# Designs tried in a protein design chat: VH-VL binders against V-type ATP synthase subunit D (atpD). Part 7

Target 1, 210 residues: V-type ATP synthase subunit D (atpD), of Coprothermobacter proteolyticus (b5y8b7)
Amino acid sequence: MASTVSPNRMTLLALKRRYTISKRGLKLLKDKLEAMVKAFRDLYTEFDRERRYIEELMEAFVELLNQYESETSPAVRDRIRSMQLFQVEYELSTRMVFNIKVPFLDVSLKRMDIPDLYLQTGPAFYKALSVYEELLPHLLKLASLRNALHMMSVEIEKTRRRSNALEYNVVPELERTIKWVQQYLDEMERSQTVRIMKVKSMLEKERGNA

## First folded at step 19 (VH-VL; from j2 with heavy chain S108E)

Design d6
Fold by OpenDDE, look of step 20:
Structure d6 (fold): chain C 210 residues (1-210), chain A 126 residues (1-126), chain B 111 residues (1-111)
Amino acid sequence: as target 1 above (210 residues)
Amino acid sequence: QVELVQSGAEVKKPGESLKISCKGSGYRFTSYWIGWVRQAPGKGLEWMGYIYPGDSNTRYSPSFQGQVTISADKSISTAYLQWSSLKASDTAMYYCARETYTIYKDAEATWYFDYWGQGTLVTVSS
Amino acid sequence: DIALTQPASVSGSPGQSITISCTGTSRDVGGYNYVNWYQQHPGKAPKLMIYEVSNRPSGVSNRFSGSKSGNTASLTISGLQAEDEADYYCSSYDSSLNAYVFGGGTKLTVL
């Protein structure tokens, strides 16, 4: 950059302005990055809690399914498989995560009233339904959280890259260039002063001889 | 160049209060959590808690909740661990450590301690 | 909660390869949590040796390596040297609890 700029006072002023702006920008990016990382961690905590809860539910669900299979006839299972057990209601919502808008799908399950089903199934079946009612909304929430985290991670990475570019490339380059231009101007000024002094001395000598 | 420097060894009596410090340098202090780890004589490492210096948000291990106070002064890049009333059982080496992180694009993340202070020995005896 | 189990002690001769195990559960080491390893010489502060199961920080000898199988993370030290004699701790962070857990530590003796 130093080799491409014209060393003059106007250039120096422009460079100093760019430097100031860059430094300010860098500070802002770093602040933003901190805020995002903190928000990310909070969200990640929520995500992990949700994940673990789902894991627990899944474990219980699988166990209940096994029990269901053991205590229910194949014919009844086939019948149940063909039945609509739930009415599903969906609601789309949005959640702001830091400065990112994330869509969430809220799901609610309503159990259908199925006559005589109680007479044909064991206790595991209804327990399994209950677990499933709890599980499905959380699964969807987990998916949304994951998506949010992904979006945040991308933004964090972008911000980090920008910050790094300013900190390690732009700002140092400006500093170097400013320094170079300043030195050049100082040297020029010195040179001019010397020239002026020489001229002055010459004029004085001429006057003295006159 | 990242460094955590802790305050010197302390000898105290039961019932006395104590505040030890951990000063971070070589990095942006507000960008990283600081954790405290206790090590009783001849025993293993035990996590006590951590603090985010940027806003002083603090989390404690259940074992240390209410037993100690973790704080920070970001203006001087220093974290603190303090007791209101020391017990003999508080005799231990106390380490501060910088918590770092990795965030992946696949929504995974990890946290761990990458730099440690030299430790502060606290001796509580009658 | 995470619980990490390490052997109390391991020993090896110079030049040998030794392995220190850190065993958790399927919900932690075997699942979502990464294991980190710290080295602590007597009277010194812990030092990060391995992070995220198998990554070495700058300045850490390539003699140190980490791996994981199932619910067990392992720290392997190849070409054992006298300077490797220290306590080694595995650790894991549970993001759901926002808590760190350390193993009980393993004393490595170089014979």
Scores: ipSAE 0.845, ipTM 0.947, lowest interface PAE 0.6, mean pLDDT 92
Fold by ESMFold2, look of step 20:
Structure d6 (fold): chain C 210 residues (1-210), chain A 126 residues (1-126), chain B 111 residues (1-111)
Amino acid sequence: as target 1 above (210 residues)
Amino acid sequence: QVELVQSGAEVKKPGESLKISCKGSGYRFTSYWIGWVRQAPGKGLEWMGYIYPGDSNTRYSPSFQGQVTISADKSISTAYLQWSSLKASDTAMYYCARETYTIYKDAEATWYFDYWGQGTLVTVSS
Amino acid sequence: DIALTQPASVSGSPGQSITISCTGTSRDVGGYNYVNWYQQHPGKAPKLMIYEVSNRPSGVSNRFSGSKSGNTASLTISGLQAEDEADYYCSSYDSSLNAYVFGGGTKLTVL
């Protein structure tokens, strides 16, 4: 029983209206949840493909770094470490995923004009520069995708919790309270009908007395 | 109670068409992918493909691409597996299964089949 | 293409623990793909026993456990009972391919 509820006809109507609104709200939350999970899966596929591609690039990059170290003297390697090989350009952008604005960091590398190191190092150095030029933007994209998936997972959980609260707490409590109030009012109407019939019976007996 | 109820056993001749069904109940049918899994007599399970009834997005295993059609009618919460021309090699048990997911705080996610239909035995013989 | 390799059969006596293996590659089982396990009694539909390598659905006995080492996932059944006699399948979903694969299955015999 809802001990804070006064059983009258106006209260019953208010409860039924709140029930209708709550059921509509539940449907909207479930529709939202469905759409969010679908969008999450699409983004997760992109994320998984991206991280697998990055593994491929990292494997290639590591092999090229090993070759570079074997082709290049320590003195030349130290000199290369002091060089500016790339100019980094970036812009923060926004991508919409199911009405969630998700930040993305767009990065590009411009290879600086480097001295001809042909006699000081081998071809692995230049191949490693090319792989790194591709690798860094993909790494930052992966970080942006992971952040987006996290933001979506938080919103999905919030929506699931709100949906569960309506479905398993609010709506059932309204159903129980409506049932109790309806049963109470039905019993009061039955009692009133008996009183009316008894009054009519008393009036009929008085007419019979002379 | 989540339940997947499949159509009854079929006996067919090579060259005939067939459409078997899988009716989902006890959940929002449009929110979950439905997969089809084949099991030839005495053999293991083979994933055939799946469909998202909410938008009819369908994907097939390379082994079954072009050999079957997966469809759904969301108005009656039913998924279908269909052959235009059956072969004797299509003799098998066919299961439908509901896909579900787990999404973790670290943004990892997994997908798997949590509820299965009872199976539909299809026999194709001369 | 992903392939999952299981032994054709395993056997054990009541009360023993047994392990069923499921071997893939460093790109799938050893990488980002998660392994699920299904039990199938003769003439019955498969039943989910383990998802995400080691997680157990509600209503599945705690005698069933899962683990992974390198490229191999394992299903362990402790306190073996006659009712455990069934076929067991591992499965993996690859989200980059939007595709599932099943292992060949392992027939568990309780002696």
Scores: ipSAE 0.730, ipTM 0.892, lowest interface PAE 1.0, mean pLDDT 88
Fold by OpenDDE, look of step 19:
Structure d6 (fold): chain C 210 residues (1-210), chain A 126 residues (1-126), chain B 111 residues (1-111)
Amino acid sequence: as target 1 above (210 residues)
Amino acid sequence: QVELVQSGAEVKKPGESLKISCKGSGYRFTSYWIGWVRQAPGKGLEWMGYIYPGDSNTRYSPSFQGQVTISADKSISTAYLQWSSLKASDTAMYYCARETYTIYKDAEATWYFDYWGQGTLVTVSS
Amino acid sequence: DIALTQPASVSGSPGQSITISCTGTSRDVGGYNYVNWYQQHPGKAPKLMIYEVSNRPSGVSNRFSGSKSGNTASLTISGLQAEDEADYYCSSYDSSLNAYVFGGGTKLTVL
């Protein structure tokens, strides 16, 4: 940049302004980054808690399914498989995550009244249904949280890249250029002063000899 | 260069209060959490807690909850660990450490300590 | 709660390769938690040697490597040198609890 810039006072002023703006921008980006990272961590904690909870439910669910399979005839299982066991209700909600609007799908499951089903199945079946009722909404929540984290991670990365660009490329370049222009101007002024002094001395000599 | 410098060794009596410090330099102090780790003589590392200097949000290990206070002064890039009343069992080396992180796009993240202070030896004896 | 188990001590001769294990639970090391390794010389502060199971920070010798199998993370030191004699700690962060756990530490002796 230094080689392409015309070294004059106006240029220097412009560079200094850019420098100031860049520095302010950098500060803002860093602050934003900190805020986002903190928010990300909080969200991640929630995410991880949800994930662990789901894992526990899943383990319980699998165990119950195994029991269900052992205590229920294949024919009955086939019938159940073809049945609608739940009515699913959906509600779309939004959650603000660090200035990001994230959609959340809230799901509620209502058990269908199936006549005589209880006579055909063992206790594991109903327990499994209960676990499933708890599990599904959490799975959806987990998905939403994951999406939010992903969105935030992308934004964090972008912000970091921008911050790094300003900090390690733009600002240093401006500093170097400013320094160069300043030095150039200083040298010019010195040279002019010397020239003026020389002229004055010459004129004085001429006057003295006259 | 990132550096954490801790306050000097302390010799105290039971019942006395103590505040030790950890000063960070070479990085933006408010951008990283600071953790405290205890190491009793001849024993392993024990995590005590961490603090976010930007807002002083603090988390403690259950074992240390109520036993110590972690604080920070971001204006001077310093974190603190303090006791209101020392016990002989508090005799240990105390380390501060900078917590760093990796955030992945697949919604995974990790935290670990990348830089450590030199440690502060606290001796509590009657 | 995360619990990490390390052998109390390991030993090796110069030039040999040694491995230090860190065993957790399926939900810990085998699950979502990453394992980090710290080296501590006597009277010195811990130093990060491996992060996220297998990554080396800048300045750490390539003789140090990390791996994971099942519920066990391993630190391998190849070409063992006298300077490697130290205590080694594995650690994991539980994001759900916002807590760190350290292994009991392993004393490495170079014979």
Scores: ipSAE 0.843, ipTM 0.946, lowest interface PAE 0.6, mean pLDDT 92
Fold by OpenDDE, fold request of step 23:
Structure d6 (fold): chain C 210 residues (1-210), chain A 126 residues (1-126), chain B 111 residues (1-111)
Amino acid sequence: as target 1 above (210 residues)
Amino acid sequence: QVELVQSGAEVKKPGESLKISCKGSGYRFTSYWIGWVRQAPGKGLEWMGYIYPGDSNTRYSPSFQGQVTISADKSISTAYLQWSSLKASDTAMYYCARETYTIYKDAEATWYFDYWGQGTLVTVSS
Amino acid sequence: DIALTQPASVSGSPGQSITISCTGTSRDVGGYNYVNWYQQHPGKAPKLMIYEVSNRPSGVSNRFSGSKSGNTASLTISGLQAEDEADYYCSSYDSSLNAYVFGGGTKLTVL
């Protein structure tokens, strides 16, 4: 940049302004990055908790299914497979994650009233349904959290790249250019001063000889 | 270059209070968590807790909850570990460490200690 | 609570390859937790040798490598040198608990 810039006072002022703006921008980006990373960690904690909880539920669910298989006759199981066991209600909500609006789908499962069904099944069936009722909303929450984390990660990366560009490329380049222009101007001023002094000395000599 | 410098060795008596320090340099102090790790003589590493200097949010290991206080002064890039009443069992080497992180686009992330202080030896004897 | 189990000691001759194991459970090492490895020489602070199971920080010798199989993470040191004699600790961060855990440490002796 230094070789392409016209070294004058106006240019110097412009460069200094850019430098100041860039420095301020860098600070803001760093602050933003810090805030986002912190928020990300908090969200990730929540995400990981949900993930682990879901895994526990899934394990329990599988065990209950195995028990269900052993406790329930094939005929009854066949009947159950053809039945609608739940009515699902959905509600869309939004959660603010840092500065990102994330949609959340709240799911409510309502058990269908099935006469005599529970009399034909063992205790595992009812428990399995309960686990499923707990599991499904959490799965959806997990998906939303994951999406939020993804969005944040992208923003963090973008912010980091911008910050790095300012810190390691733009600002140093401006500093170098400013320094160069300043040195150039200083040299020019010195040169002019010397020229003026020479002229004065010449004039004095001419006056002395007259 | 990133560096953590801890305060010097301490010799104390049981019942005395103590505050040791860890000063970070070469990086933005408020952007990384600082963890404290204890190592009793001849024993392994034990995580005590960590602090986010930016807002002083602190987490403790259950084993150290209520036993110590972790704090930070971001103005001087320093983290602290303090005891209100030392015990003989507190005799150990104490390390501060910078916690770093990796964030992936697939919504995964990791945290680990990348830089460590030189340690502060605390001796509590009658 | 996460617990990481390491052998108390491992030994090898110069030039040999040795492996230090760090065993957890399917809920930690075998799950979503990443394992990190630290080297500690006597009277010195721990040094990060491996992060995220298999990554080496800058300045760490390529003789050090990390891997994971099932619920066990492993640190392998190839071409064993006298300077490798130290204590090695595996560690893992559990984000759900916001807690770190260290293994019991392994003393590596170079014979």
Scores: ipSAE 0.855, ipTM 0.953, lowest interface PAE 0.5, mean pLDDT 93

## First folded at step 21 (VH-VL; from f2 with heavy chain T110Y)

Design i5
Fold by OpenDDE, look of step 21:
Structure i5 (fold): chain C 210 residues (1-210), chain A 126 residues (1-126), chain B 111 residues (1-111)
Amino acid sequence: as target 1 above (210 residues)
Amino acid sequence: QVELVQSGAEVKKPGESLKISCKGSGYRFTSYWIGWVRQAPGKGLEWMGYIYPGDSNTRYSPSFQGQVTISADKSISTAYLQWSSLKASDTAMYYCARETYTIYPDAEAYWYFDYWGQGTLVTVSS
Amino acid sequence: DIALTQPASVSGSPGQSITISCTGTSRDVGGYNYVNWYQQHPGKAPKLMIYEVSNRPSGVSNRFSGSKSGNTASLTISGLQAEDEADYYCSSYDSSLNAYVFGGGTKLTVL
């Protein structure tokens, strides 16, 4: 950049302005990045807690399913598989995560009253249903949280890239260029001063000889 | 270059208060968490807690909750660990460490300590 | 609570490869949490050697490598040198608890 600019006072002023703007921009980006990273961590904590909880539920659920399979005939299981066990209610909502709108699907399950089912299934079946009722909404929440984290991660990366570009490329280049132009101008001024002094000396000599 | 410089060794008596410091340089101090780690003589590393200097949000290990106070002054890029009343059992080397992170687009993230202070030896004896 | 278990000591001769193990729970080592390794020479501060199971920071020798299998993370030091004699700690961060846990440390002796 230094080799492509015309070294003059106007250029210097323009470069200094760009430098100031770039510095301000950099600060803002860094601040934004900090805020996002902090928010991300908080959200991640929530995400991980949810994940851990789901994992516990899943373990319990799997155990109950195994028991259910052992207690229930294949024919009955097949029948149950074809049944609607739950009435599903859902609501779409949005949550603001930092400055990002994230969609959330809130789901509630209502157990259907199925006649004679109690006669055909063991205790594990109903316990499994109960776990499932709790598990499904959390799974959906987890998915939403993951999506939010993803979106935030993308923004964080973008912001980081921009910040890095300013910090390590743009600002340093401007600094170098400013320094170069300043040095050039200083040299020019010195040269002019010398010339003026020479002229003055010559004129004085001429007056002395007259 | 990232550097954490801790305050010098301390010799105290039981019941005395103490505040040790950790000064960060070479990076934006408010952008990274600072953790404190205790190491008793001849023992292993124990995480005490960490602080986010940007807003002074602090987390403590359950073992150290209420036993110490972690604070920070972002204006001078310094984190602190303090005791209101020292015990002989507080005799240990104390390290501050910068916590860094990796964030992945698949919603995974990880945290670890990448830079450590030189340590502050605290000796509490009657 | 996360608990990481390391052997108390490991020894090897110069030029050999040694491995230090760090065993946790499926959630800690084999699950969502990654293990980090720190080297500590006597009287010195810990130094990060491996992060996220297998990544080396800049400046760390390629003789150090990390891996995991199941609930066990491993630090391998190849071409053992006298300078490698130190204590090694594994660590894991639990994001759900916002807490760090360190292993008990392993003293590596170079014979």
Scores: ipSAE 0.832, ipTM 0.940, lowest interface PAE 0.6, mean pLDDT 92
Fold by ESMFold2, look of step 22:
Structure i5 (fold): chain C 210 residues (1-210), chain A 126 residues (1-126), chain B 111 residues (1-111)
Amino acid sequence: as target 1 above (210 residues)
Amino acid sequence: QVELVQSGAEVKKPGESLKISCKGSGYRFTSYWIGWVRQAPGKGLEWMGYIYPGDSNTRYSPSFQGQVTISADKSISTAYLQWSSLKASDTAMYYCARETYTIYPDAEAYWYFDYWGQGTLVTVSS
Amino acid sequence: DIALTQPASVSGSPGQSITISCTGTSRDVGGYNYVNWYQQHPGKAPKLMIYEVSNRPSGVSNRFSGSKSGNTASLTISGLQAEDEADYYCSSYDSSLNAYVFGGGTKLTVL
């Protein structure tokens, strides 16, 4: 913002115009900030809900892995480690969060055609495959949500800096400058009026004395 | 008549703690961001971080995240830069600077440092 | 990562015009109006000379001017005087990172 300290009527009008624009801008930024903070909290609630679901899936998965390891010989486990059990299918999409385009990675897993290993592993292996098939998409969604929260926090911080600047620096400085210019102009008018009245009084005394 | 007055030069040993100060006067201290800038001997300027004393909102440069703490005491119009454990590489001149801006309601802010403190020389040796 | 590149030194004779360059990426210089210039005399604090590419603060001589072309900002000092001998730094603010970056500095020598 350009500053002007020349105390005249044109300067006063320009300052008042700038003040009105700045006050409107401040209101818009505060409203935007409030909406962004609310959206951030809503997104965090979704993140926390997803995190808790993943924790439940992970607990189940770990239990199934322990059972699989107790039911399956080391040789069979080594064979399974060398196998590709899933084909990852994915799509990158976007989600709008209050004018912020946030990338989301949507994935699904397709089981590969594998030999029937049920007698070698038992049921825990296949149950673990089913849990993992759900777990991985949710993990990647959680990562996307965490990224979205970060992107939102950056935009909130930026909006707060602009709002604080208008509220505590720009607007108050304009108010002080407008007050100073107005007082200067008022004093100039009063001084001029007193001068005119003194001359008039002097002229009236001279007429009365003459 | 904006003025930023920093605390005096410090000579310290590695591992010691240190807190240097920057007192602002001639303006409303809580309404302006204060930045900290490092200048190693014979080197250029490096931004370390800033604080908004009005609400203590603080941001650190990635290079200095976790290395220093920036704080403010608005009751005495003073910002601080502190180390828990100094290193020889912390030897430098440290400036505080008042951050200001040019903003139109519908435009991005244009941030810059308009007033600087005199600097505090910190020497870490032995 | 954003970097601002300045020449290490520049020199000129009294009365001449000199230009100091500051080259960055399209994110900080080319596409954004965040470039500022600071003067630092030996042993003294930096002083703001130019903000927002081309604006002068109150009290800064009109001999100092700033401009931008593409990814390069320029500080021009006309009518070079002995008192202009100092280090000059450009800086930029990246709003996507909420961070400042300074150029490496340019030592101006008045011959």
Scores: ipSAE 0.006, ipTM 0.526, lowest interface PAE 10.3, mean pLDDT 82

